# VHH binders against Abasic site processing protein HMCES (HMCES), part 69

Target 1, 269 residues: Abasic site processing protein HMCES (HMCES), of Homo sapiens (Human) (q96fz2)
Amino acid sequence: CGRTSCHLPRDVLTRACAYQDRRGQQRLPEWRDPDKYCPSYNKSPQSNSPVLLSRLHFEKDADSSERIIAPMRWGLVPSWFKESDPSKLQFNTTNCRSDTVMEKRSFKVPLGKGRRCVVLADGFYEWQRCQGTNQRQPYFIYFPQIKTEKSGSIGAADSPENWEKVWDNWRLLTMAGIFDCWEPPEGGDVLYSYTIITVDSCKGLSDIHHRMPAILDGEEAVSKWLDFGEVSTQEALKLIHPTENITFHAVSSVVNNSRNNTPECLAPV
Key: E = the ipSAE of ESMFold2; O = the ipSAE of OpenDDE; V2 = 0.75 times the mean of E and O plus 0.25 times the DockQ between their complexes.

## First folded at step 3 (VHH)

Design n80 (framework vhh_etentamig_d1)
Fold by ESMFold2-Fast, scan of step 3:
Structure n80 (fold): chain B 269 residues (1-269), chain A 118 residues (1-118)
Amino acid sequence: as target 1 above (269 residues)
Amino acid sequence: EVQLLESGGGLVQPGGSLRLSCAASGFTFSRYAMSWVRQAPGKGPEWVSGIYSSGSKTYYADSVKGRFTISRDNSKNTLYLQMNSLRAEDTAVYYCAKYPFGQSLDYRGQGTLVTVSS
């Protein structure tokens, strides 16, 4: 997973993340650095994306079931990285393979500190290889959406003004991530950055791509992944597996260029 | 050399107020998030509050939320903690440090003692 859509305005995104804490109290996640949230239909590595994480990471003695929402850099910069420019990191940390996550120091160390996050997106993009050609077919991949009598679906949107209804009650894709905190050696604010854990594709996606992000399907999985105060690394990793509860449709080549940021990127062709 | 110098502590009665200051030098203060950490007699360090480099975001421990206010003046390289409605349980040495609380305490200062008693 190397491209996502996360285009909801901040207020809509916040409401889409409504949850219940451990005691059943209704809550919205509290924002950190909301001005750094940049909605886009076409998010690539090194851009900022919103993630959920436990309030306990920022506030000692906080209830570990309470959630913060924060923009983080896509592409994990390990806390031990010694150079002044994070873009000089010599290996790709956009994704982290589930089968080797405990073998790689860059991921094992932050996992040991409970630095688990849930990466939010409308959905993600993958490019299907076409036999006999150099052309690749992009697909937009997302949770099945509940259709209400007044809300639309992406496949049923007729015009741009009707697309607003598609996003009412949209179920955001919730991907398992690991984050780390890096202090610039020459000074500056701590950089928070994340990687998306990947697994083997499910049957439904195997014809599109051989890998998929580890998707946390439902509030119980999301809560257990985030709650590093109550759920150990070993227990949390049991949540990391392929899921069949996913849908997709083909999209146009407009999405291929990461500078294109329009609804056409995810519209069905 | 990074230096942090806390001041403003003293003896105050329950319900009283104090304002702590931290003068920073040896680094570009305006580019660092900062925090206040306290240590009560016979106890380990407790994170109290944090503030982003620009001052746009503040964070508080539940024990002080609504009573304490963190702020900063980047033009003066100074961090502040306004403490209101003080309780006996707030008695501690207060230190300023780099935020977040899980980071190294290499930049922790000498501390300033706050005693809340009658």
Scores: ipSAE 0.000, ipTM 0.106, lowest interface PAE 20.3, mean pLDDT 82

Design n81 (framework vhh_ozoralizumab_d1; at its last look DockQ between E and O 0.02; V2 from the best seeds 0.00; counts 0 for: pae E 16.4 > 2, placed apart)
Fold by ESMFold2, look of step 5:
Order: C-alpha cells, then structure tokens, then sequence
Structure n81 (fold): chain B 269 residues (1-269), chain A 118 residues (1-118)
C-alpha cells in the first residue's frame, strides 16, 4: 500500500468520523492542525493524511475512548532517529508487516508506548502486474458502500449534485497504523509520522497484489485499536488480519502520476 | 529552539489578582495542550491548570478551581493564567509547560515569581 485517496472537504470528512465514546454519547473527533489537511485523490508517501488517535496522547488523564483527528506524515520517522533530515532514513517505513512488527525497533518502540492510530482514506490504490508485460493495471480498493436511493455509485454520478450525494455518505477506509514522534536534533516542531500495517491479501484481492493494509472493520475494532489506555498491545494485535469485506474497480492510468489530483484517479473504467 | 517565556508575576496582597503570560516559540503552539505548573520553595512541582489545543476544555485542581482561569491565544502563541482571590499558599514560581508524549511536563522557562503577602 503506497497510494491512497483522501479527498473529502474537512467538514464532510469530520462527519464521516462520527463515533460513540465509552459512555455511548455521539461525538465528532476534535481536530489538531486542521489547516494542515490537504485533501487529494492521489496521496503518496511523505504527504500528510489524517489519522485518528486517542485523546489520551494529548491530554493528561483524558478519556482514552475520545478521538483526535490530525494530519501526520506518511512514512514513520522513529523517535530515536539522529540525523537532521528524515530523507536520510536508511529503510522504508511507508508500511510495516504485521508478522515482523514486534521484531523491528522502528515499530516495536512506538507500539510499546501505545502509539496506535487509524489511517483514514476514501480507499487505496494497488497496481496489478500482468503476466508477460511490464504494464500494470491500477485498481481503486475500498469498503463496500451502502446503496440507497439517496446515494449513487461512483460511476453513476452525472452532475456535481449527484457526486456530492455519493460522498456525503461514504464509508471511509480505516487502516491500522502506528505513529511516532520525532524531535529534530536542531529543535523545532515535533514531527508526527505514521506507517500502515500490512497483512497477506484476502482471497478477493490476491489476483491484484499479495499484500493489503490491515483494515479495521467496524467501530468495535477501531475503538479497541485506538484505546491504548484500556487495550494492551497484545490484545490490539489480534485485530490485525485480512478482511474479505472489500471491493474494487479498475481505474485509468491517470493515477500513475502522483501529481494528478482529479476525480478521474478513482473513476471506474 | 523551543522557548517558553513567562511574565506577569509580582507582589500581591491576599485577595488580589494577577495575570500571567507565557510567550511560546520554536514549536507549533496550537498543536499542544498547555499547562501551568508552580513550585513553592522547598516543594515539588504542582499542576495548577490545563487547556486543550483549541481552548474549549480547561481543568483545575480543587486548590485553585474557581480562582484561576487558563486561556490561550493561538494567533499570538500566548498562554495566560488569570489568578484571582490570591492566597499566601499561592506563592511560588509559575511555569508554563507542554506535555510531550514522554509523559512528563516540559517546562524550560525561568518562570515568573508570584508572591502573595501582606
């Protein structure tokens, strides 16, 4: 997983993240750094994307079931990194394999501090390798969406009003992530950065690619992954597995160039 | 690089008021919950107020609740503490702090001395 779409306006995204706290009260997540949110149909590593995390990371004695939403850098920079330039990191932290997460210091250390997050996206892109060619077919992969008379499919929208109705009720993809906080050695703002945990692909995606992000399917899974105050690392890791509750469609090669930020990136072909 | 500069302390009679300020630089102020802590001579640090990033939530220990009000101006990178109905036991050096994810208060200014006496 190396490309996502997260294009919703901030207010629409926030409403899509409505949740219930442990007392059963409906809430919206509280933003940190909302002006750093950069919506795009075509997000790549090193860009900022919104993640959910527990309020307890920011406020002493906070209710750990309450959620903060914040933009973070894709590509985890470990807290122990000593160079001044994150680009000098000698290994790729865009993704973290679930089967080795407790063996790699870059991921084990922040996990031990409870630094679990939920990475938000409309969905993600994956490129299928075709036998006998070096051509690749991109796909957009996302949660199945409830089909009602008030919302249409992605490909059925024929006007801005109908397009807006599709996305007003969009179920955001919720991927399990780990984040860390790095203090530049020369001082300045703490850099918040994340990695996406990956697992073997489910049967339905195996013809496209052999890996997939670890998807948290439903509010119980999301709540348990986020709540480091009540849910241990060992218990949280049991949430990390493939899911078949996923759908996809082929998209045009417009998405190949990460500078293309248009609805065509995710439109069915 | 991270700097916290406290000001506004001084000598005040019991029942009086003071307003403390903390000028912040070297970090994105609006991204941090901020705190006031104090240290009386010969005593450890005592937490006296907390404010979340947007200023919508504030918390106080019982010792100052109703008398102290924390506020922030994110456009000016400034934290404030309004102290009313001051008592001699409020005498201390006051520091503003942030709570980085290490779990310990990060204060690094020189603080501002508040003395409450007749």
Amino acid sequence: as target 1 above (269 residues)
Amino acid sequence: EVQLVESGGGLVQPGGSLRLSCAASGFTFSSYAMYWVRQAPGKGLEWVSEINTGGSRTKYPDSVKGRFTISRDNAKNTLYLQMNSLRPEDTAVYYCARLPWSGHFDYRGQGTLVTVSS
Scores: ipSAE 0.000, ipTM 0.210, lowest interface PAE 16.4, mean pLDDT 86
Fold by ESMFold2-Fast, scan of step 3:
Structure n81 (fold): chain B 269 residues (1-269), chain A 118 residues (1-118)
Amino acid sequence: as target 1 above (269 residues)
Amino acid sequence: EVQLVESGGGLVQPGGSLRLSCAASGFTFSSYAMYWVRQAPGKGLEWVSEINTGGSRTKYPDSVKGRFTISRDNAKNTLYLQMNSLRPEDTAVYYCARLPWSGHFDYRGQGTLVTVSS
């Protein structure tokens, strides 16, 4: 997983993240740096994406079941990184393999500190190799959506009004992430950056790509992954596995260029 | 370069009041939960107040609850601590701190000395 869509306006995204805390109270996640959220149909590594994380990371004695939503840089910069410029990191941390997560210092250390997050997206993109050609077919991959009389489908959206109907009750993709905090040597704002944990592809996606993000399917899995105050690293890692609860459709090559940021990026071909 | 510069400390009689200020620079002040922490002579750091990014939520330990009030002015990049009904045990160097992540109080300066004595 190296490309996502996360285009919802901030208010729609916030409502899509409504949840219950440990005491059963209905809540919306509280924003950190909301002005740094940049909606896009075509998010690549090094850009910011919204993540959910426990409020306890930012507030002493907070209820660890309460959630913050914050934009973070895609591409984990380890806390121990000594250079002044994160772009000089010599290895890619866009994804973290589930099978080696406890062997890699860059991921093991933040996991030990409870730095688990849920990466939010409309869905993600993968490129299928076509036989006998160097051409790749892109696909948009996302949770199955609940059909309602009032909501449209992506294939039926012909106007701005119809696009709004598609997204009103969209179920966001919730991917397991690890984040870290890096303080620039010269001082300044702490950089919060994340990696997406990856697993072997499920049967349904195996013809498109051999790997997939670790998807947290449902509020119980999301809650346990985020709650580092009550759920140990060992228990949380049990949530990391392939899922079959996923759907997809082919999209046009417009998405190939990460500078293209239009609804055409995810529209069915 | 991150700077947190405390001021407003001084000598005060028991039962008196002081208002501490912290001028923040070198980072986006409105993006961080802010704290006041203190260190009494010969003792470790003690957390005394917490305020969230927008100033809508505050927290205090029982030792100062009802006597101290934390506030912030994000337009001025300034953090405040109003201290009332001061006691000799409140004597300490007070530091302004940000919490960039769980368990890490980032404090930078000399602090401001508060002495409560007759």
Scores: ipSAE 0.286, ipTM 0.708, lowest interface PAE 4.4, mean pLDDT 89
Fold by OpenDDE, second read of step 4:
Structure n81 (fold): chain B 269 residues (1-269), chain A 118 residues (1-118)
Amino acid sequence: as target 1 above (269 residues)
Amino acid sequence: EVQLVESGGGLVQPGGSLRLSCAASGFTFSSYAMYWVRQAPGKGLEWVSEINTGGSRTKYPDSVKGRFTISRDNAKNTLYLQMNSLRPEDTAVYYCARLPWSGHFDYRGQGTLVTVSS
């Protein structure tokens, strides 16, 4: 996964992240550094995206089922990194393969500390290689959305009003991530950064791309992944597998340029 | 023929304000969501504001939130962008764009240049 969309306004995004804590109380996640949230239809590595994480990471003795939402840098910078510039990392940390997560120090160490997060997105993009051509067709991949009375899918919107309604009630994609905290050697603010865990693609997506993000489907999976106080690393890793509960549609080549940030990026062609 | 004509751009100092206008013609203006998009030198196209058909709902990226305000007058077939507290990074050509239900911009004006410089 090298491109996502996360364009919802902060208030809409927050409401979409409503949850129940372990006591069954309805809650909204509290924001850390809300000013760092930059909505975009076209998110690339090294950009900031909102993630969910347990409140226990910030507050001693906090209820670990409570959630915080925070923009973090895409591309995990390990805490042990001693260079002043994260761009000097010699290995790619945009993704973490599920099969080697415990073999790589950069991912194993933060995971062992319980630094699990849920990366939020409208969806993610993948490019299908066309047989016999150098052309790649981009796809937008996301959770199936609830059918409205007039529209069964994003592509079925028959009016501007229906299009707007789709986004007002959009189910966000919830991807499993690992985050770390890095202190710059020269001082400054602590950098929070994340990697997206990837798995082999489900059957439905296999024709498009051979790998996909580990998607946490449903509130239980999201809660267990986040709750590092009650759920062990071993139990959490059981949640990491391909899911068939996805849909997709072809999009225009507009998304190919990472500088483009418009609705055209995810619109059906 | 569908036409979108932007106006109101110019040179302004940091912290200054501008109001952009877009005159629409050749289509039922009130039936379409409208956007302001901008293109800075060497950068791609970026949306900076959205307004629904009726004007009751607006959206902004955080880069301009609290500083920019989109509005529309359907009776006049005009789209507006009030820009306050302008910054050098706001320097760009600003375009009015129509978004039909298909989710693709099908029409955009020629743009108006906004330059923020001391």
Scores: ipSAE 0.098, ipTM 0.614, lowest interface PAE 2.6, mean pLDDT 90
ESMFold2 (binder alone), look of step 5: mean pLDDT 85; pTM 0.863
OpenDDE, look of step 5: ipSAE 0.000; ipTM 0.224

Design n82 (from n81 with R98K L99F P100T W101P S102Y G103L H104G F105S; framework vhh_ozoralizumab_d1)
Fold by ESMFold2-Fast, scan of step 3:
Structure n82 (fold): chain B 269 residues (1-269), chain A 118 residues (1-118)
Amino acid sequence: as target 1 above (269 residues)
Amino acid sequence: EVQLVESGGGLVQPGGSLRLSCAASGFTFSSYAMYWVRQAPGKGLEWVSEINTGGSRTKYPDSVKGRFTISRDNAKNTLYLQMNSLRPEDTAVYYCAKFTPYLGSDYRGQGTLVTVSS
């Protein structure tokens, strides 16, 4: 997974992340550094994306089931990195393979500190290799939405007004991530950065790409991944597996250039 | 046949103002959210503004917030972009656009050139 869309305005994104804490109280996640959130239809590595993480990471006695939402850099910079410029990191930390996560120091160390996060996106993009041509077909991949699954009314999803309002009730893609905190050697603000855990693609995506992000399907999976105060690393890793509860459609080549940031990037062709 | 025809571009000095118009036809204009997107020389396409069906909700990126205002006249099937305090970095071809992720029919007009220089 190397390209996503996360374009919702901050208020819409916040409401889309409404959740229930361990006591059954309804909550919205509390923002850290909200001004660093940059919505885009075409997010590449090294850009910031919003992630959910446990409040316990910031407050010693906080309820570990309470959530913070914060923008973090895509591309994990390990805490031990000694250069002054994070872009000079010589290895790619955009993704972390699920099968070797406990073998790689860059991921094992933050994971041991409970630094699990949920990476938020509208969806992600993958490029299908086509037989007999050098062209690749991009696809936008996302959770099934209420609009594509009719329930009780045959006319409800056919109105153009309903298509216009799709983003107000969009179910965000929730991907399992690991983050770390890096202190610049010459001083400055602590950098929070993340990697997306990847798994083998499910049957439904196997014709598009051989790998997929580890998707946390539903609030139970999301809450267990985030709650490092109650859920051990071993138990949390059991949540990391392919999922079939995903849909997709082909999109135009406009998305190929990461500089293009328009709704056309995710529109069906 | 969906058609979007932009107008109102031109050459202006930094600090100046321009008002862009987009005439829409071939679809029920009042039923769709509308967008302005731009492409600066040598750059990619950049979303500039969005307006919902009724005109009650608008969205802007930080680069133009407070300087640009999107509006619409559903009776005239026309979309507008009022651009104030123009900067050299606003130089671009501006496109009127209709995007609907689930309808599969997206249209971008032919564009109108805005040049901000002295």
Scores: ipSAE 0.000, ipTM 0.418, lowest interface PAE 12.1, mean pLDDT 86

Design n83 (from n81 with L99H P100I W101Y S102P H104L; framework vhh_ozoralizumab_d1)
Fold by ESMFold2-Fast, scan of step 3:
Structure n83 (fold): chain B 269 residues (1-269), chain A 118 residues (1-118)
Amino acid sequence: as target 1 above (269 residues)
Amino acid sequence: EVQLVESGGGLVQPGGSLRLSCAASGFTFSSYAMYWVRQAPGKGLEWVSEINTGGSRTKYPDSVKGRFTISRDNAKNTLYLQMNSLRPEDTAVYYCARHIYPGLFDYRGQGTLVTVSS
C-alpha cells in the first residue's frame, strides 16, 4: 500500500469517525494539530494523513477507549533514530509486514509501547501489472458503500449520480497502523509518524496485487486495535488478517502522478 | 462471502406477534451495528430499527416505538426483531441490513414477508 485518497473536508471527516466509548457514549474524536490536515485524492509516503489513536497516549488517566484524530507523517521514523534529518533513514518504513512485525526493531519497540493507530482513507490505490508490457492499470480500492435515499428511508447508490453524492455518508477505510514519536536531537517539535501493516491479499484482490493493507473491518476491530490500555499486543495482533469485505474499480492514469489532486484520480474508467 | 438470512415471517392477525431472526455469516458480526428495514407494497425502504455493536443502544421510529424490540446475540451471530401489537400497515418484506453509516447499509438479506390481515 503506497498511495491513498483522503479528500474529505475536516468537518466531514470528523463526523465520519463518530464512535462509542467504553460506556456506550456517542462521541467524535478530538483533533490534535488540525491545521496540518491536507485533504487530497492522491496521498503518497512522506505526506501527512489523519490517524485515530487512544487519548491515553496524550493524557495521564484518560479513558483508553476515547479517541484522538491527528495528522501523522507516512513513513515511520523510529524514536531511537539519532540523525538530525529523518529523510536520512536508510530503510523504507512506509509499510510493515505482519509476518515480521515482531522481528523488526523499528516496529517491535513502538508496538510494545502500545503505539497502535488506525490510518484513515477514502480508499487506497494499487497498480496491476499487465503481462508482456510495461503498462500498469491503477485501481481504487475501498469499503462497499450505499447511500440513504430520504429521511425515514434507507437506500442504495447504484448510479453515477448517486456515487457523486456518497461522500456525505462515505464509510472511511480503516487500516491498522503503528506509529512512533521522534524527538529531534537539536530540539524542535516531536515528529509523529506511522507505517501501515500489510498482509497477503484476499481472493478478491489477488489479481490486482499480492499484498494488501491490514483492514480493520468494523467498530469492534477498530476499538480493540486502538485500546492499548485494555488490549494486549498479542490480542491486538489477532485482528491483523486479510479482509474480503472490499470493492474496487479501475481508474485512469491521472492518478500515476502524485502531484495530480483532482476527483479524476478516483473516477471510474 | 457476506450472507444475511432472514426467517420468521408469515401471516398474522392484527394485534398478533411475530419474532424475526437474521443469521449472519462471512464477516465479524460483533463489529457492526445492524438494521431492520422494511418495504411495504408500492413504497420505498423504511428503517424500522437500529442496534449498536454491543446491543446496549437501540433506536426506533415513532411508527414502531413501543411495539417492536431489536436485539442481538453476538455469540450466535444472530439479529432478532420481536414484533408485538401488529397492525395492517406493518405488512411488508422485512430485511436484515448491515450498518456502514447512519442511515446507510452495504448488505441486506433476501427478506422475509410479514402479512398482517384477518
Scores: ipSAE 0.000, ipTM 0.226, lowest interface PAE 10.7, mean pLDDT 84

Design n84 (framework vhh_ozoralizumab_d1; at its last look DockQ between E and O 0.07; V2 from the best seeds 0.00; counts 0 for: pae E 21.9 > 2, placed apart)
Fold by OpenDDE, look of step 5:
Structure n84 (fold): chain B 269 residues (1-269), chain A 119 residues (1-119)
Amino acid sequence: as target 1 above (269 residues)
Amino acid sequence: EVQLVESGGGLVQPGGSLRLSCAASGFTFSSYAMYWVRQAPGKGLEWVSEINTGGSRTKYPDSVKGRFTISRDNAKNTLYLQMNSLRPEDTAVYYCAKGLWSPTQFDYRGQGTLVTVSS
């Protein structure tokens, strides 16, 4: 996974992240560093994206089922990194393979500390290799959405009003991530960064791409992944597997350029 | 563990009828809205039908409205889809899906049952 969409306004995004704590109380996640949230239809590595994480990471004795939402840098910077510039990392930390997560120190160590997060997105993009051509067809991949009578296919939202309605009730994609905290050697603010765990693609996506993000499907999966106070690493890793509960549509080549940040990126062709 | 098991699919001629069933377990069935979705070959998932917790309210897309009927038996933890006047374009794998707290969202789907409409 190298491209996502996360374009919802902050208030809409927050509402979309409504949840129940372990007591059954409905809650909204509290924001940390809300000013770092930059909505975009075209998010690439090194950009900031919102993630969910347990409040227990920030507050001692907090209810670990409570959630915080925070923009973090995509591309995990390990806490032990001694260079002043994260871009000097010599290895790719955009993704973490599920089968080798325990073999790589960069991922194993923060995971062992309970630094599990849920990466939020409208969906993610993947490119299908066309047989016999050098051309790649991009797809937008996301949770199935319920279409209201008036809301045709995401593409049929002919009116701005209909489009807004679609997104007001959008089910966000919830991807399993690992985050770490890095203190710059020269001082400054602590950098929070994340990697997305990847798995083999489900059957439905296998023709598009052979790998997919580990998607946490449903409130229970999300809650268990985040709750490092009550759920062990071993138990959490059981949640990491391909899911068939995904849909997709072809999009234009507009998304190929990471600088393009328009609704056309995820619009069906 | 949430389990949804679809059944009733098969080969049918255009204009024919099928009744699908979904056996639900691992959650309080009566507390959730339920959905049918389908996936045709090479296409994404399509919403087919919605039913509220009590069964009093149903919704359909225009593509199946008037032909399909969703129903539920909460005592049996079973969801149904009556499909009439089937068309070749209805050919797909049909899935039962569990609703979320939001009326516009669903999670967990079964393995599906194949419906083939062909002469």
Scores: ipSAE 0.292, ipTM 0.683, lowest interface PAE 1.7, mean pLDDT 91
Fold by ESMFold2-Fast, scan of step 3:
Structure n84 (fold): chain B 269 residues (1-269), chain A 119 residues (1-119)
Amino acid sequence: as target 1 above (269 residues)
Amino acid sequence: EVQLVESGGGLVQPGGSLRLSCAASGFTFSSYAMYWVRQAPGKGLEWVSEINTGGSRTKYPDSVKGRFTISRDNAKNTLYLQMNSLRPEDTAVYYCAKGLWSPTQFDYRGQGTLVTVSS
């Protein structure tokens, strides 16, 4: 996973993250650094994306089941990184393979500190290689959406009015992530950055790509992944596996250029 | 493996008191917050109390606040619920729980102990 869409306005995104705490109370996640959230139909590595994480990471003695939502840089910068510019990092930390996560120091150390997060997106993009041609077909991949009086799919709404209705109740894709905190050597604000854990693709996606992000399907999986105060690393890793509860449709080549940031990027063709 | 065994339930008249116990084994009891939930006949599960790892913080819903007291003995791996001024509506099976995510979602709970408040 190297390209996502996360275009919802802050208020719509916040409501889409409504959750129930362990006592049965309905809640919304509390924002940190909301001004750093930059909605886009075409997000690439090094941009900021919203993630959910436990309040306990920020407040000693906080209820570990309470959630914070914060923008983080896509591309994990390890706490030990010694250069002044994170873009100088010599290896790619956009994704973290599930099968080697406990073997790579860049991921094992923050994971051991409970630095688990849930990466939010409308969906992600993947490019299918076509044999015999140099052309690649992009696809937008996302959770199945709830049916309404109209089809809940983007394909059923090809007008701005219908698109607005779909997004009001959009089920966000929830991907398992690991984050770390880096303090610039020259001083300044702590940088929070994340990586998306990847697994082998499910049968439904195997014709598009051989890998997929580790998707946390449903509130129980999301809450257990986030709650590092109650759930050990060993138990949390049991949540990391392929899922078949995913859908997709082909999109136009407009998405290929990461500078294009319009609804056309995810519209069906 | 993880086991939670509740005891102390019984039949009591309105205004009476009962003390429930939960014996925990198979995990490091002192490292986990603990919970009591109950299910009244014909009703869903309801959260009734929680206690942090050290016992310094407790929480209760308004329905039992001031009447119920949760406590723990980490040396004995035991959780308690002291129930005073019992009412007929407190009649329920009471469960000790570990890893409560919602009143109906938990990692582990015991088999429960029945509390009947009736004249």
Scores: ipSAE 0.211, ipTM 0.654, lowest interface PAE 3.7, mean pLDDT 88
Fold by ESMFold2, look of step 5:
Structure n84 (fold): chain B 269 residues (1-269), chain A 119 residues (1-119)
Amino acid sequence: as target 1 above (269 residues)
Amino acid sequence: EVQLVESGGGLVQPGGSLRLSCAASGFTFSSYAMYWVRQAPGKGLEWVSEINTGGSRTKYPDSVKGRFTISRDNAKNTLYLQMNSLRPEDTAVYYCAKGLWSPTQFDYRGQGTLVTVSS
């Protein structure tokens, strides 16, 4: 997974992240660094995207079931990295394979500190290789959305008002991530950055691509992944597996150019 | 401001019944389709019932069809859900929701009411 959509205005995104804490109280996550949120239909590595994490990462003695939402840089920069420029990191941290996560220092160390996060998106893109050509067919991949007789779809949105109605109450994709905090040696703000854990694709996606993000399907999975105060690394890793609860549609090649940030990127073709 | 206040939840044995209520204010209740949705621990929102503006048409997913009955009283601005033959899988926080303009979407803003089904 190397491209996502996360385009909702901040207030809509926050409302979509309503959750229940350990005591059963309904809450919204509290923002950190909200001005770093850059909504786009076409997010790529090194961009900032919102993630959920436990409040306990920020506040001594906090309830570990309470959630913070914060933009973080996609592409984990390990806390032990010594160069002044993150581009000098000599290995790719956009994704982390689940089968080797406990063997790679870049991921094992922050995971051992409980630095688990939930990466939020409208959905993600993957490119299918077409037989007989070097051209690829992009797909937009997302959670199934609840439909009624009067419900429209992404393809049925033919006006600004109808488009807004498509995204009201959109079920955000929730992907398992690991984050770390890096202090630049020459000074400056601490860099929060994340990686997305990947697994083998489910059967439904295997014709598109052989890997998929580890998706946390439902509030129980999200809560357990985030709650490093109550849920050990070993128990949390049991949440990491493929899911068939996913849907997709083909999109135009507009999304291929990462500079294109328009609704056309995810529109069905 | 839209206000939706759910009540009537509680602990009940399998096979039991509960009746949920939702008091609505801040909008013209009779002009909107209304919904019940639920969220089980660790799961996403699930639609469980829909009723049109006049109450003449109702819909249910297969998981609750025949056991749950949605109704509304437009004079009292109140939505109801009668839940019979309750099962452990019905354990969830239940929310009432006002219909939205979007394809699969509804607006819920209340605290919800917890239904626990266990022996």
Scores: ipSAE 0.000, ipTM 0.092, lowest interface PAE 21.9, mean pLDDT 85
OpenDDE, second read of step 4: ipSAE 0.269; ipTM 0.666
ESMFold2 (binder alone), look of step 5: mean pLDDT 84; pTM 0.848

